# VHH binders against a7h7h6, part 4

Target 1, 199 residues: a7h7h6
Amino acid sequence: MPSPAPSGLAPGFLVAAPALGDPNFAGSLVLMAEHHGEGALGFVVNRPGPVTVAEVLASVDEDLRRAAEANGRAGAPVLVGGPVQPERLWILFRPGGIGADAEGAVPVGNGLSLGGSRELLEALVRAPRGDPFLLLLGYAGWAPMQVEREVAAGAWVPLELEGSDLVFDVPLEQRWETAVRRLGLEPGGFLVGGGGASA

## First folded at step 20 (VHH)

Design d24
Fold by ESMFold2, last read:
Structure d24 (fold): chain B 199 residues (1-199), chain A 123 residues (1-123)
Amino acid sequence: as target 1 above (199 residues)
Amino acid sequence: EVQLVESGGGLVQPGGSLRLSCAASGFKFSSYYMAWYRQAPGKGRELVAGINSGGSTSYADSVKGRFTISRDNAKNTLYLQMNSLRPEDTAVYYCATIWKLEIGSETYTIQKWGQGTLVTVSS
């Protein structure tokens, strides 16, 4: 069933402007999962953290780690999704045949889904030729009107969610630059005047 | 990559002193709980002392009053000053940090360990 038309910035990306100085968000690409009158929620998708996928899986069950290693999916870093609840695991994945609607996973849009359960994690890891996935710790949150003001002030540039390739196929260290180019901008700076957020 | 590298172990007389160091890298050291564990031959690994990000410390009863844990956040280094050593303190000593991990409604831990440094206390 089709989702309501997006209001504001979700689903979509926010691309950090080069002048954004907040250490939590400098140089970041943020996937926006929710945006409504009471605020917004998103995930930084280009910041590697000190935890590996293998370590997450081993803490749950050593057999899960071994299964992921056999499928070549254990060596990636867990991403730092944002400063809020930095111990909380989130799973971003491209749906395939298995687990497409397991355990409360929700579509974000255009080939991305989001979940957080152990059951989803196990299903993704154990599926032969299963979906690609990213693990993230923590999230970014905005108070009411906060993200709108930050966009209007030029701290973020919205980018439409045009498929899932930016988070699964583009290498981690190239994601911000690729997003900037898709906006028609040069990576060293932004030449577009502030127009505010649009959906 | 998170690394914890211990040093300062060795052979010491009963009643003597020894200072262990642990150089930490690959994470924001000042924000995390740090601990020393030890493992005597043929025994399990046990907590010796811990120190939180605010500097509050805790000790196993067997070492309280003799050992002092400390941290230098500017050097990303954890220390264990061991005084009045006894033969029972003979063990491999490990530097560790323990991180919380929440998946759904369940809580797990991520544990980061050093290679260990041997302390031998012999008469």
Scores: ipSAE 0.627, ipTM 0.808, lowest interface PAE 0.7, mean pLDDT 86
Fold by ESMFold2, look of step 20:
Structure d24 (fold): chain B 199 residues (1-199), chain A 123 residues (1-123)
Amino acid sequence: as target 1 above (199 residues)
Amino acid sequence: EVQLVESGGGLVQPGGSLRLSCAASGFKFSSYYMAWYRQAPGKGRELVAGINSGGSTSYADSVKGRFTISRDNAKNTLYLQMNSLRPEDTAVYYCATIWKLEIGSETYTIQKWGQGTLVTVSS
């Protein structure tokens, strides 16, 4: 089973332009995991949802929830990663004690890895030196040439993935604005045509 | 934060009717399965009725024909119309939502609960 090939937009971010009106993507910062001739796949990394990490862990095993509480890792919200398969859990993490490809995880690049297995979740929660992780439900998808057209139309502004800090160190509510400033733009001060990003 | 707030419980005579309401907030109500459960003293919680996002309903055999679950997605409100009430319907009634969670190849559920509303059926 081939690993995803890198492309011009993946690994990387898409920063939603202020005029993008689609409720799934307004104000979003999207981590792009795949981009190739058959389309693209990414995750919104700044939209908290109504599910907590503690609730996910308790549904699996109460001892996992307790382990996460002991390490201060149970109180965060699960993110809404996108509208596709909104019940499917994804795990984004910054490798340290757990390897970048442990338990079927796939390196995204530049300090980020992505997986979806119960085994990975347990390994991250129980690791003695806790690797940072985010839980996400669902993902965003683009048909062939769709993301390119949306970027050309000004719905998204690409930002290079230079490290993992936007995902793990910048607070959720500041991620979009921080990304805009890294592009050399002023939040609220740039306008583009209306967005039309789809699943 | 997800909130489910029940109302409409009270004391009613056998054969009477009550309508329970559940005001929902903190999630996209229209996208999720909703249900009423009840718990009589000393017993576990049992499913009374459920309704999915498309409006399809299900009922426990003990209430079929007497209770009607419905939802108003514009008002984020779940209802339970209870007719022909019997003393055995006495319980705390809970509004709930049940969310599917897929991790790898395994399926789990996350349940969110209201605080309940007491229904007492007594002459």
Scores: ipSAE 0.652, ipTM 0.821, lowest interface PAE 0.6, mean pLDDT 88
Fold by ESMFold2, look of step 21:
Order: structure tokens, then C-alpha cells, then sequence
Structure d24 (fold): chain B 199 residues (1-199), chain A 123 residues (1-123)
């Protein structure tokens, strides 16, 4: 049986450094789902888009939208996960009543699972425990050795995935700043010395 | 937030003309298919005309040669020029855009609609 590919930066986060100028990724926090010899795959988790969860559900089944709205689970924006396949829906969730690998989902680690099927979406919406989820459109991809070079060049700062709180409990607009603080850096001083304090 | 706001509807005599406008905001207008639909009293909503991001147009048979769809990407505005109007053109006209959505192996659409503008063609 072949050994799994090495997983250097996944699971984990990449925090966009201020020098990163690419408009697809400036100011972003990226959840890394895969990292192996053939490249890497991740999702921007702090960039809201023009599509709502309610609209996704209504496109599938109006009764599904109604079920989610009745339980207060349809009001969030769908996130822009990245520039690759921007019509492709992904589902990031914190399993509770639904197992981490339910309906073809794959555990990312530390209470976080990723899937993309209609069956998973329906199961999450109808789950009696109300497992939290995020919807994303598109993803970020890296060619072999590309993400490693970008990290070495200072475009990204890796952050360990310690629990799922940064994705589900921290508000979208605070996620990048919170990630910077967990690295021991100051968001306001990140461009000018990484601490903001005179020493 | 995506908004589509129609204007230009009204009362017109048979054989007359109207131009409808749709102001779009909250998305990259130039990248998306845009369309006009209409709904006559007691009937379902039907496609009238569409225009893709490249400017290629399509029309329902009932309006070919009489209606012209166009877009101004600099102004984020969709137009429908309606000539030789007939009583059967009486309807609420809706500006729309339809976005592709892929979930697993299945394809769905996200539909964005305006509130509509009433066109009445009456003697």
C-alpha cells in the first residue's frame, strides 16, 4: 500500500503577510486542507462573497432553505474560498451529531471537517444538534513546491490548527487579526516591525 | 448585496415603443449573463431576451425582430428596447442574472431578480 504524501502545512493556516500583493489573497487567512508532493490546496476563510447560504439552499430545494431559516442557520454569506473553480461549493463544518467523515467528508483535524456533496449539505441543515458549517465557493491551489517558496519568501506565515475556534467562533472580520496575535505578532505593527511597541 | 433595479415601464399604445433599464450593483456585472423575463397576468414567468458577458444575444420567438437587449458594462446597466408593442406584451418585466453553482457532481443555479417594472400595452 502506498504511504500517504507528506503533509507539511496541512492541516494548518497560512496568514497573509502585508507584503503579499496578490488581490486574491491580500489580507487573507487560508485554511490548508492538503499539502503533499503534488502541491497544496486551501480555502480563504475570511472573505465574504455576494451569495448567501439561503440562496444556495433555495437552489437545491426550497424546503431545505425553509428548514435552515426556521432554525436561524441560513443568514450567513457564502465565503470566497479562492479563485480556482469559483462555482464549486465546499462545506467546512464542526462535527457533533454528524461524524467527521459523514457523507464523504474528510477530517481536516482538530474538530474540523471538509466536504462538498449535496447529501452532506442536506444532512448538516437537517441535523438535530445544529452542527455549525460554513459554505465556500472556489479554492486556492499551489503547484509542487510553490507554497513552500512563498512561505520562505515571507508571503505567508504558517499557523498551527489548534482547534476549530478560529473558523467558527471568531467573527470573519477578526480572523486575520486573531491569527496574527496567535503568532505572537501585533496586527497594527505587522508592517512596521511586528510588535507595534517601541523597544 | 446584489441589487437589480428596473425602470422605464409604463402605459403605451399598440405599435409604440418603450426602453427598459436595469441598474445592477453588488457584483461584477461585466462577467455575468443578464436577461429580461416577463410575467403576464395569470401566467408563469418566461424568458424574453438574454445577453452573455461577451455580448451575444438570444430572444424568445415572440419578440424577435421587435425587441433588442443590450448592456453597458461601464454603467452596469442592462437595457431592453421594445418596439412594435402588442397587447400580448403586457406584463411585469424582470431583470435577472443566473449564476452557476456546482455541488458535488450536480449543477444548480443561483437566480438574482429585480422587483420588476410593469408594461401595459392598451388601446
Amino acid sequence: as target 1 above (199 residues)
Amino acid sequence: EVQLVESGGGLVQPGGSLRLSCAASGFKFSSYYMAWYRQAPGKGRELVAGINSGGSTSYADSVKGRFTISRDNAKNTLYLQMNSLRPEDTAVYYCATIWKLEIGSETYTIQKWGQGTLVTVSS
Scores: ipSAE 0.602, ipTM 0.801, lowest interface PAE 0.6, mean pLDDT 87
Fold by OpenDDE, fold request of step 22:
Structure d24 (fold): chain B 199 residues (1-199), chain A 123 residues (1-123)
Amino acid sequence: as target 1 above (199 residues)
Amino acid sequence: EVQLVESGGGLVQPGGSLRLSCAASGFKFSSYYMAWYRQAPGKGRELVAGINSGGSTSYADSVKGRFTISRDNAKNTLYLQMNSLRPEDTAVYYCATIWKLEIGSETYTIQKWGQGTLVTVSS
């Protein structure tokens, strides 16, 4: 029997089950930023895209690109956050030198904030401390009750957001497996709701 | 990784024809604007022709009526048919993809380029 769908998935993570049929989200770790009666909004935080931070910054301001290059951040990939509005840039960052609500940003749990303004981007790139940030293109969206149904069906397993280490301190290619292990599961033997799948 | 690989360049006499190809990979080719640029010796890089995802085309005045840009989405390939070639068409021709980027209310573009293919028009 499928487990009851939990409410209040944001802030939090969704870990894609191996049996997830949507190829857009296979092996994905999703950060849930919003979840309410109108639906849900999240970001895949472990899928590299074909664009680098340098390329994004260069398109905005060459000085920003140079700044990122100087601190070794220019070569990082911009992530594919989801299939919705794939041209829109989002910024996840760990508040520190830059405040959690800086330049229109909003907190997403403790230790993580979400923004999307050029001002925020510039502030983070030029920040003396070099606080960690991720650039993402697009987001994942759910209609009302959709994510709950998918969780109930075992497509996603919710994981509590306990700090931002999973997003910033775990290598990109290890984030999903790390999340699975934090659920007490084995990546090679993923069991959800009495069903088993290999990952 | 995004790759754009041009081919089809070479030496041709004035009035001759060439067909350039650009093999694209590493992105959803059918969804993006594609273009041909060229850079002649001692000159800057200039737009030659563009084609959007819907198939609408645009051309530089210098090549209008002589060049035709097209795309085969099934093959992830961009083409440039060049007819009635002139010595002034001599250049390295580059394939490019252009992506829209939105940050807040602002819009930007990201461009990715091939390595180019040389076209020489000479008698």
Scores: ipSAE 0.701, ipTM 0.889, lowest interface PAE 0.4, mean pLDDT 92
Fold by ESMFold2, fold request of step 22:
Structure d24 (fold): chain B 199 residues (1-199), chain A 123 residues (1-123)
Amino acid sequence: as target 1 above (199 residues)
Amino acid sequence: EVQLVESGGGLVQPGGSLRLSCAASGFKFSSYYMAWYRQAPGKGRELVAGINSGGSTSYADSVKGRFTISRDNAKNTLYLQMNSLRPEDTAVYYCATIWKLEIGSETYTIQKWGQGTLVTVSS
């Protein structure tokens, strides 16, 4: 691992507990990209949105959309990454032919990288090896100490980032349930300790 | 899937009235700018009226005082009340929404369109 902050929630996942009532996060699986004393940043990775990859690419360049369609990569939905800046595009990808730090991307860990540039988008669409990527609109943010309180209150269950399969290989609609089962819990209703704190 | 479905078009005599509806689905309707556009035979598509998420409206000069755009966020429906219709209002009317998309430092739009409803104003 690169020199991570000890005792952080990033890189990693937060799995929404069944009692979490916030409409932005009910039933969500969140990939945590940053967590430090100034707060936290993550992406919901299991919520499809009303925008398709094809629509994003066509708005940039119709030839780019056609290239993605020829490789079967244009029909997927763009994910709703969270409520903050819902117009802002983010790109998660599994590096391979495209390097982990290509075009300003940064590694998240264990086979995941995060970027947001037009150049990265073009490179991934045209990648000879077909490196997997997801597009997301918006992100989730937490103020200092907010995510720690929510975990302590039982709103979230942390899950370690062991690899990239929950993001790329598990179908969208199965990601939350798969994460719950990896924690040894039942998706139909589980208690996590410590509820009752106000946000 | 985002859908915009127009209805209410038809044949109307000059001076008459017509109300168009657009049923929206597949997105959070209350959060987005909505608009009516029209395309007359042999002409480009033009903005007729728009309404933002806060309810503020705008109109093309050619329809001010005659047309009223409105929205019902509880029903996910956009309306265009058209009064004092003229032959020049004859067109296919389209419901639309236009969304901002930011990639890096660049701004783009995503446009969602209905299939249109024909309004013919003739004797």
Scores: ipSAE 0.626, ipTM 0.824, lowest interface PAE 0.8, mean pLDDT 89

Design d24
Fold by OpenDDE, fold request of step 22:
Structure d24 (fold): chain B 199 residues (1-199), chain A 123 residues (1-123)
Amino acid sequence: as target 1 above (199 residues)
Amino acid sequence: EVQLVESGGGLVQPGGSLRLSCAASGFKFSSYYMAWYRQAPGKGRELVAGINSGGSTSYADSVKGRFTISRDNAKNTLYLQMNSLRPEDTAVYYCATIWKLEIGSETYTIQKWGQGTLVTVSS
């Protein structure tokens, strides 16, 4: 029997089951930022996009691009966070030299904070410590009770957010498999549920 | 990976015609603004023509009435038909895709470029 639909998915991860039919989320690891009666909001944190950090920064300020180049971060890909508002930049970062609520950012929990301002971007890029951050374009959204239904159907498996290592310390290509293993499952034997997330 | 590959450049006499092509891959071609730029020797890169996702076109004054930009979304290809070519049209022509970026209340653009194709107009 399928497990009952969980509540309180944010903050946390959703691990896409192989049978997830939506190509936008196949093999995805989603960080859930919001989950309430009106729906849910999350970010895919393991899908590279066609734009680099350097290209984004160059479009804003060449000095920022140079700063990122100097720090060896310019070549990193900007991630595709989801299909909703794909032109909108989001910044996921580990608070340290830059505070969790700096420049309008909001804490997600467990060593993660989320923002989207130019000021935050600049602060993180220029930060002497080189604190970890991800740039994402777009987000994933769920209508009321949609994510619960999809979890109940086995399309997503919830994973507890225990620190930010899965986001910042695990290579992009290994994040999903690492998440699956943390569920106590083997990637090759991961059972597939039906359904898909939508914008 | 985004790729833009220009072709069709070459040597042509004044008054002649050329058709440039740009093969696009690695992104949803039909969703984005595309453009042709050119850079003549000793000059800066300049916009020649643009076409948005809806098919609306724009041209530099210097090429209006002579050049036509078009796109085939099924083939992921951008075209530039160049008629009545002049020596001053001699340049490396670049294909570009232009993407909108929103950060807070600000809007920016990201440009990706092809390698270029040389057009030489000479007697």
Scores: ipSAE 0.696, ipTM 0.886, lowest interface PAE 0.4, mean pLDDT 92
Fold by OpenDDE, last read:
Structure d24 (fold): chain B 199 residues (1-199), chain A 123 residues (1-123)
Amino acid sequence: as target 1 above (199 residues)
Amino acid sequence: EVQLVESGGGLVQPGGSLRLSCAASGFKFSSYYMAWYRQAPGKGRELVAGINSGGSTSYADSVKGRFTISRDNAKNTLYLQMNSLRPEDTAVYYCATIWKLEIGSETYTIQKWGQGTLVTVSS
């Protein structure tokens, strides 16, 4: 699990720029969860995968699927978090009824926590308030100094993480554009070719 | 959206051959395990053949030596060559993709299916 301590680009966002040549990250918004001398770890938070929350939950426990259905959350897509360990489920959530460090989760910062346990999944799905969460498969990784080089090359534009609204309150298909606008840029001016991260 | 569309089914005489195709879309075909299943009338669905992303294959004993599963990743297509068909091979054949899911130390599977294609072996 990534360190909750802020360092460099984490916590924060990376906005894919047209200079990004990696198809895995084209038009992507990446939440940076960890950044230190040994590298960086992040999650693409705007790429829907081919699996739904319902399908994931059903594979674990049909009762969880039913609970999610009852809450209107079953139809949401599981996101592709990155090319590294694409089979591994990650859970981004906004702490509330469920604590920021619940069931092994770690705080990312600014109202975001990251986990990956079945217990956390169950807790979030069954939570009465329906606290927002995202399911992601895989993550994005950078070798030491790699993300800095990519940022310097203009492949990524850093965006400060001021809150979790961009992740949970902005529709999936609008997250990148919203991020671009928050940078003071025009989305139409971006010819997004993709982003690069080590797999 | 994930789509698996089977084709190639039909009526064939015993000893005959058929080639089934499954056109896949909506996911990275080359990265996943693919399989053919079949369901005969009054019977449960059973695995016929599987092929992993690396190209390794497995077969049910009942079809071993007669059926060949293959994949063309460039075309996102799964195939089942069926030779020496028998009446007991009569079934609806389904294309499937099987995805591994890891949550903590636990592993799960997600399956997605086509609508199936009917194969009838009869004299």
Scores: ipSAE 0.694, ipTM 0.886, lowest interface PAE 0.4, mean pLDDT 92
Fold by OpenDDE, look of step 21:
Structure d24 (fold): chain B 199 residues (1-199), chain A 123 residues (1-123)
Amino acid sequence: as target 1 above (199 residues)
Amino acid sequence: EVQLVESGGGLVQPGGSLRLSCAASGFKFSSYYMAWYRQAPGKGRELVAGINSGGSTSYADSVKGRFTISRDNAKNTLYLQMNSLRPEDTAVYYCATIWKLEIGSETYTIQKWGQGTLVTVSS
C-alpha cells in the first residue's frame, strides 16, 4: 500500500504531454500518491480497461455484483492504473459514509483515499449513500529522480490536487483536457514531448 | 469491448479433423491466458485446452494426443486443431480468456467467453 507523501509531487496530478511516446501513458492523467527520494508511485485515472466493475465483483461474490447492479454502479469500467502489477486491484474513493481510513485505506489528500482490501470493496459497494469510488488495476512507478527529470524535460506537467472532482465528477474522456485547461493551456496547443513512467 | 468470435465448427465423420479459430479483440491478447472449453448436450462446460501468455499448453485427458491449442499473437487469434475426432467430442466449443485478479492477499479470476461454435461428430 502506498503511503501519503507530504512533499513534492504527491499528492497531486501529472498531466501527460501529447508527445509522450510511451503508449502506457499517452494522454494520461496520473494521480500521484507517493513521491520521495526512493521514487514515485501514481495511478492513471483516465484510462478505461476491458473489464467492468460487475465482472470484478462477480469474480469475488455474486451478491456484490447484484448490489452494484441495484445501485447502477455495475456497468462502470475498471481503469488501467498503470503497467506495474496489472493484476492488483486498487480502490480510490471519496470518503463520506465510509471513513478515509476505513478497512485499511490511507488518505491521499484533498478528499481522496486509497485502499485495496476486499473489505473496503464490500463496504463501498454496499454503502447506502453510494460513496464514489474507482477501481483500478496496476499502478505507475518511477525510479529515484526519474519523475523530476521527466517533468524538467516537459514530458509531464504537474497539477495541484485541489479536490476529487477531477477524478469522480469529470467523465473519463474529458479528464485530460480538463486538466490541461486547469493548467491555463489549450488542449489543441499543448505540445510537449519526452519521458514516461517506468514499469 | 472484449470480443471473442469462434469459427470453424461443423459436421465431421468419426476419425476426421477440424480446426477451430477464435478471433479476439478489445484487449491485449498476447498478455493473457486463453482456453478452449466445450459443452456437450446435457453436460456441463469443461476445459479442453489452455495456453498461457508464454505459450505453455495444457489439455484435458480426453483430448491429449488428439487436440492441439495454439495462438498467433500478431493476429490476435486462438486455434484448436482437432484430429481423430470421436462422437463424444460433439459439443459447442467456446473460446475463453482468463484474467488474474489480486485483491489484497486473495486471488480471483475473471473469465470472458465467446458465443461458441458447434462441432458435431457423426457417421
Scores: ipSAE 0.678, ipTM 0.880, lowest interface PAE 0.4, mean pLDDT 92
Fold by OpenDDE, last read:
Structure d24 (fold): chain B 199 residues (1-199), chain A 123 residues (1-123)
Amino acid sequence: as target 1 above (199 residues)
Amino acid sequence: EVQLVESGGGLVQPGGSLRLSCAASGFKFSSYYMAWYRQAPGKGRELVAGINSGGSTSYADSVKGRFTISRDNAKNTLYLQMNSLRPEDTAVYYCATIWKLEIGSETYTIQKWGQGTLVTVSS
């Protein structure tokens, strides 16, 4: 589990510049969960994967799938969180009925919490209030000073994390563009170059 | 959307050969375990052959030495070369992708299937 302690770019967002050459991150909005001298850890929060929430839940417990279906959550896609450990499920959620540290979860900040246990998954799926959550497979990782170099090169533009609305309240397909606009830029004119926006 | 589309099935005489293809799309094909299953009339679906992302293969005892599973990652295509076909090989053959899922310390499996292609071995 990543450290919840704020440091540098975490918690925060990284907005992929259009000229980012890595296909894994083109057009991506990344939630930075950890950033320190040993590297960084984040999650792409706007890339749908080929698996649905229903399919994941069905593989765990058919009753969970049925519960999600009853709550209208079964059809949502599981997101591709990154290229590292693509089989590992992560759960981002907005604490409410379920606490920020429930079932081993750790607070990320600004109304976001991160977990990965089956118990947490079950709790969120069965929660009567329907607290928002995202399922993600895999994560993004950076070696020491790597993310700083990439930001300096204009591959990523940091964006301050001001609540969890970009993660839960903005449609998946609009999250990147919304983030770009929050940087004071136009998506159609957003280019990689000097003078990138700061977090 | 994940799609698995089988082709190459048909009628063949005993001792004949067929090559099945499965065109995959909607996922990173090269990263996942792929397999062929078959279901004969009145029987359950059974594993025929599997191939992992590293290219390692496994076969049901009934088809060892006769069938060969392979993959072309550049074409996102799975193949099943079937030689020395027997009447008991008659079945609907299904292409499948099998995904490992890890949640905490638990491991689960997600399966996605094609619609199948009929192979009939008859004199």
Scores: ipSAE 0.693, ipTM 0.886, lowest interface PAE 0.4, mean pLDDT 92

